# Designs tried in a protein design chat: VH-VL binders against q9umr5. Part 334

Target 1, 268 residues: q9umr5
Amino acid sequence: SYKPVIVVHGLFDSSYSFRHLLEYINETHPGTVVTVLDLFDGRESLRPLWEQVQGFREAVVPIMAKAPQGVHLICYSQGGLVCRALLSVMDDHNVDSFISLSSPQMGQYGDTDYLKWLFPTSMRSNLYRICYSPWGQEFSICNYWHDPHHDDLYLNASSFLALINGERDHPNATVWRKNFLRVGHLVLIGGPDDGVITPWQSSFFGFYDANETVLEMEEQLVYLRDSFGLKTLLARGAIVRCPMAGISHTAWHSNRTLYETCIEPWLS
Key: E = the ipSAE of ESMFold2; O = the ipSAE of OpenDDE; V2 = 0.75 times the mean of E and O plus 0.25 times the DockQ between their complexes.

## First folded at step 17 (VH-VL)

Design ke70 (framework fv_nofazinlimab)
Fold by ESMFold2-Fast, scan of step 17:
Structure ke70 (fold): chain C 268 residues (1-268), chain A 122 residues (1-122), chain B 112 residues (1-112)
Amino acid sequence: as target 1 above (268 residues)
Amino acid sequence: QVQLVQSGAEVKKPGSSVKVSCKASGGTFSSYAISWVRQAPGQGLEYLGYIIPIFGTANYNEKFKGRVTITADKSTSTAYMELSSLRSEDTAVYYCARVDFDEYGSYGMDVWGQGTMVTVSS
Amino acid sequence: DVVMTQSPLSLPVTLGQPASISCRSSQSLVWRDGNTYLNWFQQRPGQSPRRLIYYVSDRDSGVPDRFSGSGSGTDFTLKISRVEAEDVGVYYCMQGTHWPYTFGQGTKLEIK
């Protein structure tokens, strides 16, 4: 009688990464129907995020249609951004809990473990030249690259994150906000020892200002203007913040204590 | 400053594959993209795809998806274009060209290789 | 895909006279950053293409000032103010705004 759970993976990831998560869910909520979407696996995770949103949308529609009581989303890393957009573009989603596992909700500005071997000394400061171009925006990582020293370029060039965060105007913004606000709970998970998501507070809608000082969610213009509904959700009591130290980026979906503390309570 | 040098002409049988190389000298290899464009004899230009070495992966024109693979070896500053399941219609000169992401923003194919003729015949 | 249409396809011209090539795109080439990624290339017989113009009207280093580009949105023009013998070849417009990037079919400029 538990609501079905849909899992969306991250960058260079696949359904195999969630075997421990599935074991935990089966132990605590036996009989739960869990669907781990195996679209855009491996290098296909670098496809533009709007393309991924369209593909995942087609996969989740029949699952949601069969579950009139609602569904839960567990979305890991880059997958959390895909789920943000899904909730905005779907006029009829029935998502109860949206559980975001260490996702760069305000963007990424820092060398990931994957990218460190390419440009060890200047990677983050120069990536904006590639990302904020038509060529770069054909890759998912550039869709949420958010250089705080070139915020004007980010606002104009980002095909995805600036739009779903309401940082740049879009004709569909009002409808996207209305749709997103239908979510039951927004559960934000992340922590200082992640080592990939930079700043780690991006998982909680915090981000760097122009001096690389982290400002929390409540200090962001997108929150203050309520651009896509964060202020409304917080006032409703629908935002859950679950930070945890000691967890590296690849361990969020395989740590039992994390699961019991931050995920299990929201899988009704 | 930047120069692109391609491998030599190839004659291939239908159904085989070909791998063309493009070695870059000058500039910083990882700071730009390498595009692959082809031209059939007496015909116009057609874009196959491009690689951004920093991401380790390429973007392909849907028309060639599944048959074309573009790779890069940063240690030798060399990009490769492999085309499989060759047909007579694949007979063309294959060019590599640089897309520069400098701060002046030219963002286009400003430096080209000399071209590699690939002939597919039975 | 964005279709790039050039006119004329064949352009015989007398030495010293001006020449003009038109390029039309099936969609606007203005990207959301406000830039228009419209390029012009020259290909001399037996040679690799050479870029002449980027951003509609900016000339590459070493390109003679007799070449000029103009246009906006979907309609673009390459002009040669006074054709010289070395200008013989095929000219291509190309858009880099919408993936996949596409070329016009080419305009063959020859002396007649």
Scores: ipSAE 0.773, ipTM 0.897, lowest interface PAE 1.2, mean pLDDT 91

Design ke71 (framework fv_nofazinlimab)
Fold by ESMFold2-Fast, scan of step 17:
Structure ke71 (fold): chain C 268 residues (1-268), chain A 122 residues (1-122), chain B 112 residues (1-112)
Amino acid sequence: as target 1 above (268 residues)
Amino acid sequence: QVQLVQSGAEVKKPGSSVKVSCKASGGTFSSYAISWVRQAPGQGLEYLGYIIPIFGTANYNEKFKGRVTITADKSTSTAYMELSSLRSEDTAVYYCARVDFDEYGSYGMDVWGQGTMVTVSS
Amino acid sequence: DVVMTQSPLSLPVTLGQPASISCRSSQSLVWRDGNTYLNWFQQRPGQSPRRLIYEVSDRDSGVPDRFSGSGSGTDFTLKISRVEAEDVGVYYCMQGTHWPYTFGQGTKLEIK
C-alpha cells in the first residue's frame, strides 16, 4: 500500500488544477489516497501565509494521524511555502517526501500578472514600498516578496519568509529547525521556462544578490549557517533537485514527463 | 476618479443595530481596502476597522470588537459597517475611506465618503 | 494603544502669517521597513477629512506647497508658511504604524 498524498495548491488556485496529477498517481500507484486541500481557494489564497498555515494545519493533522507509515506532500507554487511552515510548526509530523513544485523558496522578485491584478501600477523596482509596509504584509504575495536591492527591508519587514528561512531571528527557530529536519526527502522541482517564479532558481533555494546575479543554495547564508537544516538535509542525502526545461508555471502539475521523472519516484 | 458614496442618515434606539453602506465607483473595488472611521459631534476621529474586499478579511479595533462587523459585496462594489448594541455615545458621523494598495509610502485613506450621521436616542 | 497628542488645540492666526501644529506620539512610529507612517488630515467645516501629508513629509496630489510636514520618531510638525482663508478647519495627525490606528485630538485653525 502507498502512503497518502496531500496536495496544497498555489496562488489563485483550486483542486481543479490537479486533475492530471491525480490521474498520473492513480496510473502509477493505484490505491493511493490523495487529498487535495480545498482551503484558501481563489482569492482567499491572498490571505496572510501564517493564517493559511493554521488552516492547512487543522486539515492535515487527522490525515497524518490515520497514516502511521507516513504521508507525502505535493505543494505547488505558493503552497510550497505553506508546506515549509507546516513542517516547521508541527512537532510530530510524519512527512516522508515533501515535493516542492516550482515554489519561490527564497522569495519572488519579478513582475507577474497576479501582482499587476492586485497592484495595477506596480513594477518590481517599487513594489517593496507596498509589500514591506504594515498593510502590505496582509497579502500572501508580499509575505515572500524579496527585493534584492532592499534586502535590509526584506529582513526587517517580512512577517513570514524571512522567519521560516531563518534569515531573521525568531524565538521558535530552534524548534522549527528540529521539526523541519524530521522530513524524509525534500524534492525540489522547477525550471528556467516557468515564466512566473523569478528567479526560477528560487525553487532550489538560489536567489539574486544585490547585482541580480543568482547565487545557488550552497552560497546562501541560510545554507551556510544551516538556519533551518538545508545543510544537514543535503549531507544526509535527503535533498533531491529535479530541474526541467520547457515547462510553464501552470503546467508543472499536468506534465507527464515531469511527473514520471521528478514526482513518481518519491511516492512510496 | 474614485468616489465613495454612503447611505443616508439614521436614527436608532438604544440596544438596536445600524448598518451603513459605502458604495465604490471608479477603479477596481477588489484593489482597495475600505476603512471605517467615526466622529462624535464636535469631537475627533476614531478608527473602527477595515476590510480587504478581495478576500473578505476584516480587522477591528479591540474597543469595538464584538459589536462591529465589516463586510463587502463584490458584485455591488459595496462595503458595509454594522454596529450592534447601540448606546447614546455611538451617536456620530461614520465615514468610509479607501486604502489604495498601489499607493507608495502610504496606507491610504486618500478618498473618503461623505459621511453618514447615526443618531442614537430614546 | 498609541496616544497622539496635538498642540495647540486652538490656533487663531492672522491671514498671511505662518502657523504650526505639533503632534507627539506615545511611542516611536518608525516601522520595520524604516518608514514612519504619520499622516496629516484637514477637515473643513461640514466636510469629510482630506489627507494633506503622508509618511511625515510627502504632500498629496493637489496640496499646496505652503503645507509642509516634518519630524521623526515621536515628534512631528505640520507647518503652513502663509495661512489663507481656505485653510480654516480642524487638522488631525494620525499614526498608521501600530494597530489600532489612532488620531490626535485635532487643532482648530481660525482666522483672527
Scores: ipSAE 0.149, ipTM 0.635, lowest interface PAE 5.2, mean pLDDT 89

Design ke72 (framework fv_nofazinlimab)
Fold by ESMFold2-Fast, scan of step 17:
Structure ke72 (fold): chain C 268 residues (1-268), chain A 122 residues (1-122), chain B 112 residues (1-112)
Amino acid sequence: as target 1 above (268 residues)
Amino acid sequence: QVQLVQSGAEVKKPGSSVKVSCKASGGTFSSYAISWVRQAPGQGLEYLGYIIPIFGTANYNEKFKGRVTITADKSTSTAYMELSSLRSEDTAVYYCARVDFDEYGSYGMDVWGQGTMVTVSS
Amino acid sequence: DVVMTQSPLSLPVTLGQPASISCRSSQSLVWRDGNTYLNWFQQRPGQSPRRLIYKVSNRDSGVPDRFSGSGSGTDFTLKISRVEAEDVGVYYCMQGTHWPYTFGQGTKLEIK
C-alpha cells in the first residue's frame, strides 16, 4: 500500500486549508493515511521556527515509527522551512519524498500580501532593523527574512534560516547534513504568479544578489559548498523541480493540475 | 517626541481580569514594539511580554503564558495588556514601554508610560 | 532564564562623590551578532523607569555624561562620577539578549 503522508501548513494557516489536497490524494491513491498536523495554527504560526520544529518533531516521530517503509512530507509555504529543519535534526527520519509547496527556501525579501494587510506602508527596505534583533528573531517571519542589502546582518542575526542553510557555522552542521541527505526525493514547487514568495525563485533555492538580480541554485554558495547536501542530492538525481505559472500563493494546495503534475507522481 | 499614556488605576477581585491600555502619540506606531513590565509594591521589575504591531501578535514570558494577552489596535495607536485569573500577588504597577528599532541598534525600552496601578483584593 | 545579580543592593553615597553599581549575568549576554544587549535604567521615587545606557556603554539622549557604563560578557558596571541629589532612586540592569528578558533586583542609591 501507499506510504503515509504528513502535511505541514504555512503562515497564518491551519489544517483546514488542505481539504482539496486530501480529496485529490484519496482519488488517486485510495487508502493513503494522510495526517495534517494541527499545530501552530493561525497566529501561533508566528512562533519562532525552532519552537515549531520541536512541536512538529514530537508529532511526526510516532507516525514515522509506525511506517517502516517510509513516509512522504508535503510542506506548504513557511511549513517547507519547518520540514527542512525536521529532516536535519532527526537522526532517524524515514522520509522518501519531501514535497515543498512554494516555500521560501533561501528566504523572503518582499512586501508580501500578509505584511501589506498588517502594515499598509511598504516595509521591505526597513524590516531588517526589526528582524535582525533579539526581539524580531522571536517571530517566525524574521527567522527567514533575508535582506540582500544587509547580508552581513542576516548571516549574523538569523537564528534559523542561515543555520539550516549552512550559511553560518553551527556545531551540529555535519550531523544535520548527514540526516538531510537521507531524504529520497526533494520535490520543489513554485511559480512566478505566486504573489507572496519574493523572489518566487526562493522556492527553488534561487535568490537575490546585492543588486536584486536573481541567481539560481547552482550559483549559490550554499550549493557550491554543498553546505547541507544540495549538490550531492542533485548529482544523485534526487532533486525534482516543478515550476508552474498561473498559481497564486493560496492555491498551491487546491489546484488539481498542479497536484497531478507535481505532487501525485511522488506519492508512491 | 513619542509619548505613551496609560489608562487609570483599577481595583479588582481575585479571579477577575483587568485590561490596561497604552496609547502612543508622536512617531510611527508600527515602527516599534510595545513591552509590558510590572512592579509589585517595593519590588523589582518583571517582564510580561511584548507586541510587534506590524506582525499582529505578541511574545509572552512563560510565567504568564495562558493568563496574559497583549494586543494592538493600529488605527488608534493603542496597545492593550489583559491579565486574567487575578491573584493578590498580581497587585503591581503595570508599565508599557517602547522598543525602538533604530539605526543605532539601541532597542530596549527608551520611552515608558506613566504606569497603571492594579490592586487585587477581596 | 538568565539571572541578573546586582551589587550592592543598597548604596548610601555622599553628594559629589562617585558611585559604582555592579551587574552580573548567569550567562554571556553577547548575542550572535556580536552585540551585547545590556541596559541600565534609573527609577526616581514615584516615577517610571528611564533608560540611561544601552548596549553596555552607550548613553541615551539627554543622559548626563557623569553616567557611564562598561563591561563585557557577564560582568557589567554603571558608574556615576559625581552623585547629585536628583540621582536618588533605584537602578536596574536588564538583559535583552536571551528571551525572556530579565532585570537585576535593583540597587537603591540614597544620600547619606
Scores: ipSAE 0.726, ipTM 0.881, lowest interface PAE 1.4, mean pLDDT 91

Design ke73 (framework fv_nofazinlimab; at its last look DockQ between E and O 0.78; V2 from the best seeds 0.81)
Fold by ESMFold2, look of step 18:
Structure ke73 (fold): chain C 268 residues (1-268), chain A 122 residues (1-122), chain B 112 residues (1-112)
Amino acid sequence: as target 1 above (268 residues)
Amino acid sequence: QVQLVQSGAEVKKPGSSVKVSCKASGGTFSSYAISWVRQAPGQGLEYLGYIIPIFGTANYNEKFKGRVTITADKSTSTAYMELSSLRSEDTAVYYCARVDFDEYGSYGMDVWGQGTMVTVSS
Amino acid sequence: DVVMTQSPLSLPVTLGQPASISCRSSQSLVWRDGNTYLNWFQQRPGQSPRRLIYKVSDRDSGVPDRFSGSGSGTDFTLKISRVEAEDVGVYYCMQATHWPYTFGQGTKLEIK
């Protein structure tokens, strides 16, 4: 009698990528209803993140309604940001475990394989000019681009990340925090060999300071101010950190040891 | 000086497709966006969509989604707009225009191509 | 979509006299960074559009100082302090705050 599991994919991704994860869940938790949401696949994953949040919200409502004892979320890469926004905007979500699988929770500031062939040198130092504009904010990558050297532009221009992190004031901040805090567990997964999430500690709410030195979650202003509930969650023992070396970005959902160590214990 | 040069005029039958090219010279092609705008004879301007070449994908006006495809070839510094299932009301001059991303926030179409007349007639 | 409404649609003007073109948007054009992305374009007969003004009031390079823009929120104005013969054409406002970006209907400026 396991809770249903909802899977949300990442950038340039589709539901097929999760076939191995589905096999692992079936083998260890037979009878679990697993839904891999087939929305915003491939190039559609570049749609604005708030558009994606709205679409995924519409898909999860009936699943949650049929499971009054709760559901679990497994959210990969960019999908972890979609899921965190879902937990904030849904007044009546019933998520027990939110499993964030190598997600850029504090943003991205680095070259990725999908952009490496365009701006091999100085790319990350110049992308803020595109991303912190109306034209750039129409693409999901720019919705979580976080340039530590242009923090004022980030804070003012971000349509998504600065809002869900409580870094820019908005009328729903108190309600979003209340909603997010209804989650039972926040399971953070990632590792140094990811190769895409930059810094990889973004998966654990760490990020660069102005010198590109990584500050951990507990050193972040959003944690210290408890802007959306991280300090509260940590204090009540609801945050689980599960780092694992040796896993590349595309392999997180197809590694059995990672599943057994970091995911399986939280699929009650 | 940045310059955009478009392909020549096209005459098409209803139901066919047209592909207009826009070759850029000057500047760094991957560092700006290319917009597509059309103007029917004697009418105003209508925005179709734009591409940011570093993302390799376009953003479309929903009015044209499903009929318009916007692409870019970084190796030739050329953007393309293809419009399918042509109708007589698609008769227009089609313009490409650059959007430069500068620190002054001048995110308008500051450089325009010469325009490409597309005529759809039976 | 944000509707951009220009007035007048036809503007006959005597050479050397001022001209004023109004543009109204159906919602605020202030973007989240505090800037207002309202642009003005000129299209002379037989030519491609040319940007005159961006961000409400900033003149583009090479645009004469007789052109000025003003306004805020939803109401904007393009002024020509002394109309010259070369100013004949159609003038468009355009917003780039809310996707999809939209143009006004155009104002045809002619010499009386």
Scores: ipSAE 0.722, ipTM 0.874, lowest interface PAE 1.3, mean pLDDT 90
Fold by ESMFold2-Fast, scan of step 17:
Structure ke73 (fold): chain C 268 residues (1-268), chain A 122 residues (1-122), chain B 112 residues (1-112)
Amino acid sequence: as target 1 above (268 residues)
Amino acid sequence: QVQLVQSGAEVKKPGSSVKVSCKASGGTFSSYAISWVRQAPGQGLEYLGYIIPIFGTANYNEKFKGRVTITADKSTSTAYMELSSLRSEDTAVYYCARVDFDEYGSYGMDVWGQGTMVTVSS
Amino acid sequence: DVVMTQSPLSLPVTLGQPASISCRSSQSLVWRDGNTYLNWFQQRPGQSPRRLIYKVSDRDSGVPDRFSGSGSGTDFTLKISRVEAEDVGVYYCMQATHWPYTFGQGTKLEIK
């Protein structure tokens, strides 16, 4: 039978938004056990990412233990960052496919369509003042806010993303890299019409330089230094890139063509 | 320049709830955080939590989690602190204070409200 | 939680003489950005606390230069070079490096 699938939702989201994804999986891989984790729903998704990682870790341990053949992760938006950390902190994970569904893997720098009610669109250039402080780092959004005009502050202040990406040193970096490299496949999904993830290439480990020119994954220091294993994964053929135009941020988990093209092939 | 004005004193029964307001004037309300601190009569300061209005959510000291709720209304530049299931040991002056995120890195409570006395008695 | 310990708890001082208050934290207050988020507050009788010092040694606007902060890591000091009558009150150190943020127990400064 098919390996179990664990789904991790995103910012201001809940398990109930994945009903279409569950239908698609049931149609193409009948009998698959799919667990959509309903932790840190709604505004609780603003809790610090390390707190979320701990909670999700506790939830995935028994699922992985029951599936010695392995499991797949489908991690949406902010949830993709939670899954990045899970794969690094768990020295016994048995994840085959890690499917990152439009997640800001190199960070976020831009107003989000669904967050416009939270802050003015003009806050993009000034949010670094709040985020790169002890107060701001107690909120998930600030944990992956990556202002390319204040990269020094991001590198020093980020409690989460800079550490997980190996952009700042950490005592556990070697163990985290070893654990992450146990993954079978890293499937990266995203596209130019997302409208929330900015730049959209962040979903593929690309990001802005100081002039807001996007540099792709292979030009990033993180990749070149192989800080957590991206270069090693690419060399062994374990990284899959699946960009698709025409898909808005809230539609990645409900588009059949996207599912058939980018997700279905990696569910065993 | 920035001033914080709190609601008036309240006397509450054990088991009830109290909601204290903190209205900001001057500055840009969304550019700072509002902290809530309390002080029991003759005792020291205790940090309850804070809200960053632009995120629409608050961070709470675990000691008060489940009983304290901090909210903010950007349209009126007002933050609120609600404490439920009141006990006699909740008798205290409750303060709001601004955390400014400026270029000088001053971070911390530089402007304080006048305080609101909450007395819990039967 | 980070425990903040002040000494002395009671500080009688002769007018015009210097005063010194110590604050010790149970762990380092250096944040990963290299800054130390240690604040000092003054509370005069019947008034709201007033910030004197932030980031160990930076004086808030309008605070007299007779107040100075110093220290590093876990040991911090607030000094008043020449105590004036209006300095009577309780002084608190506060750390904002580690959540939850915590205050020292306070030092009551009194004129002899």
Scores: ipSAE 0.802, ipTM 0.909, lowest interface PAE 1.0, mean pLDDT 91
Fold by OpenDDE, look of step 18:
Structure ke73 (fold): chain C 268 residues (1-268), chain A 122 residues (1-122), chain B 112 residues (1-112)
Amino acid sequence: as target 1 above (268 residues)
Amino acid sequence: QVQLVQSGAEVKKPGSSVKVSCKASGGTFSSYAISWVRQAPGQGLEYLGYIIPIFGTANYNEKFKGRVTITADKSTSTAYMELSSLRSEDTAVYYCARVDFDEYGSYGMDVWGQGTMVTVSS
Amino acid sequence: DVVMTQSPLSLPVTLGQPASISCRSSQSLVWRDGNTYLNWFQQRPGQSPRRLIYKVSDRDSGVPDRFSGSGSGTDFTLKISRVEAEDVGVYYCMQATHWPYTFGQGTKLEIK
């Protein structure tokens, strides 16, 4: 039998967005128990990410308990960060494949059309003023806002991303790393035509330097320091990178070719 | 100078809803947060919640158990606070206040509306 | 929730004399960025609250220098060096470090 699949949605999203993915999984892996977690939907997805992590944790624990052979996680967009945090805080998770589906794993610093209503060009450069405040950090989007021009503020004010990345020292860093390393495979999916994740390489733990030059995962301090286990995972062959062009952000979960190429191989 | 002008006094029956408006003039509405605070007669201040207009949603004090809804209309630079299932205990002056996010971290409610008296009575 | 405790709750003062209000928080108000988001508000009779002090000791524009804020961690003080008639009102401390943001009970300053 196939291992259960747990799906976590993204920002302003809901379980409905994954109807095609469910069809694909059912077709190619009949009998698979797929649970799309319908928590923090719509505007509720703007709740603090740690609150979301707690809510999703409560939902996945019973599922994992019923699946002693392990489960797969498919986590889309903001959901990918939630899942990474889940794997970090859970010392007893049994996740075989963690599939990060176009997630801003290294943060967001974008002004794309999709986000212009949130972050107009005039505001993007100044969003740090909001996001790195107590008021701003009560919203999920600020929890992974990563302003490359205000690194100190990011490191100090980020209540989520800087912590799960191990970029800011905290007493749980070692334990979180240990927990995260329990994952069998980390499957990173994204692409240059996403149009939302900015830079799109963030889905692969790439990100801007101070000059907004995109550096790859292996050039990131979190990798070099192995602060949460990326270097270790890569060394043991546990990281899979699956870039794909021609896919917009809202199509990652509904593209059949993407599913067959990047998702299906890891649902066995 | 930024000013906040609130809607007029309201008299409501228990169980009904009230919606108070707060119009901002001057400055950039999208760069602020709008907080809502109430003060019962002769009592202190209580923080209800706040909205960051560009995010389109608010953060609420859980003490109000979902009875408060804060919204904002960027096109009119107006924030709204709606309180449902009104009780006599909800009788208070309701204030909106601006939170300015400047580069120096001067976060706080530096500009206040004139207040809106909401009376809940049978 | 963070509890803010002011003392005294009533403060009768003679004109020209100094006044001091204490505010204590149930936990540290130091935020991640190292700042302490403790504010002082003045509310004159029949008026909206007015922010006097932010981040413990910074005065807002137009606030007389006779007002000063101090403190750290969990203990804070608002001082008025020479009380004037216009200073009559209720003073509130407020923390904005931990959600939900909370106010002290208020201190009513009156002239003897």
Scores: ipSAE 0.916, ipTM 0.958, lowest interface PAE 0.5, mean pLDDT 95
ESMFold2 (binder alone), look of step 18: mean pLDDT 89; pTM 0.919

Design ke74 (framework fv_nofazinlimab)
Fold by ESMFold2-Fast, scan of step 17:
Structure ke74 (fold): chain C 268 residues (1-268), chain A 122 residues (1-122), chain B 112 residues (1-112)
Amino acid sequence: as target 1 above (268 residues)
Amino acid sequence: QVQLVQSGAEVKKPGSSVKVSCKASGGTFSSYAISWVRQAPGQGLEYLGYIIPIFGTANYNEKFKGRVTITADKSTSTAYMELSSLRSEDTAVYYCARVDFDEYGSYGMDVWGQGTMVTVSS
Amino acid sequence: DVVMTQSPLSLPVTLGQPASISCRSSQSLVWRDGNTYLNWFQQRPGQSPRRLIYKVSDRDSGVPDRFSGSGSGTDFTLKISRVEAEDVGVYYCMQGFHWPYTFGQGTKLEIK
C-alpha cells in the first residue's frame, strides 16, 4: 500500500483546485489515501501564517499518527511555506516526501497575477512600508514579502519567513532544524513561466540580491550557514530540483506531464 | 492633506444592521489602512478592526464575534463598516481613521473622520 | 489583550501649570524592529480624537512644543509644559503592536 498524501493549498485557494491532482494520483497509485486540508480557504488564506500553521498542525497530527510508515506532503504556493513551518515545529512528524509546488521559499518580491489586479506595478517597491509593520504582519502575504532593497527591514520585521529560514535567530532554531532534517525528500518544483512567484527561483531557494540579480540556493547565506538544514539535506542526496517551463502558477496541480515528471516518482 | 468624511447619524432597531461609510480625499487611498474605532457615550475608545485596501481584506477584533464586516472600494476611495445583530450596547460614535505607513514604521491613526452616531433603540 | 492603564483618570490643572499623564502597558510595546508602538491622542469635547504623539515621543505636524512624550518598554508619560485653555479634553494612550490594538481608559484634563 502507498503512504497517505496530505495536500495543503495556497493563497485564495481551496481543496477544489486539486481535483486533477487527485485523479493523477488515483491513476498511478490506486488506493492512496489523499487528504486535502480544507482549512483557511479563500480569504481565510490571508490570516497570519503562524495561525495557519497551528490550525494545519492540529489537522495533520492524527493523520501522521495513523501512518507509521510515513506520509507525503504536497504543498502548493503559500502552502509550501506552511509545510516548511510544520516540518520545523513538529517534534514527531513522519514526512517522507515534502513536495513543494511553486512555493516562494525565499520570499516574494514582485507583482503577482493576483496582485496586478489589486495595485500598480510600482507598488512592489513601496509594499515594504506596509508589510514591515505590526499591521501588515497580520496578513499572510506580508509574512513572506522579501524586499531585496530593504533586507534589514525584512530581517527585523518578518514574523514568519525570516524565522523559518533561520535568517533571524529564534530560541527554537536548533530544534526546528533537527525536526526539519527528519524529512526524507525535499522535492522543489517551479519554473520561469509561473507568472506569480517572483523571482521564480524562490521556489528553489534562490533569490534577488540588492541589484535584483538572482543568486541560487548554494550562494545564499541560509544555505552556506546550514541554518535549517538545506546544506545537510543536499549532502544527504535528499533535495530534488524539478524545474519545468511552460506552466503558469494555477496549473502546477493540473498538468499531467508535470505530475509524471516531478511528483509521481516521489509517491511511494 | 488627507480628509476622512463619514456618513450621517443612524437610528436602528435591535437585531438590525448598520453600514457606515468613510470617504477619503487627498493622498493615495491605496497607500494606507483604514481603522474603525467606536466610543460609547461618556466612555473610552474601542478598536473594531482595520482594512488594508490594497489587500481587499480586514482584521477584526474577535470581541465582536463576526458581527463586524469592513470593506473598501478603491474606485471611490471609500471604506465601509457594517455591524450586524445590533444591541443597545452598540450605541456609540463610530470613527474611521487612517493608518499611515512611513519608512520607519511610525504609524497609527493620524487622520480621523468626524464620527457617526449610531443609536440602537426600540 | 494588552491592558493599557492610565493615571490619573481625572486631572484638574490651573492654567499655565504643567500637567503629566502616565500610561502603563501590561506587556512590552517594543517590536522587533526596535520601535515602540505607543501613541497619544487628544479628544476635545464634541470632537474626534487627534493624534498628538506617535512612537512614544515624535510629535505630529502642527502639535505645539509644549506637548512631549517619553518612556520605554511598558511605562510612558505625556507632559504638557504649560496648560492652555484649548488643552481641555480627554487624553488616551494607545498601543499599536499587539493585536487587537488597545487604548488606555482616558484621562480627563479640566481647568480648575
Scores: ipSAE 0.692, ipTM 0.853, lowest interface PAE 1.4, mean pLDDT 90

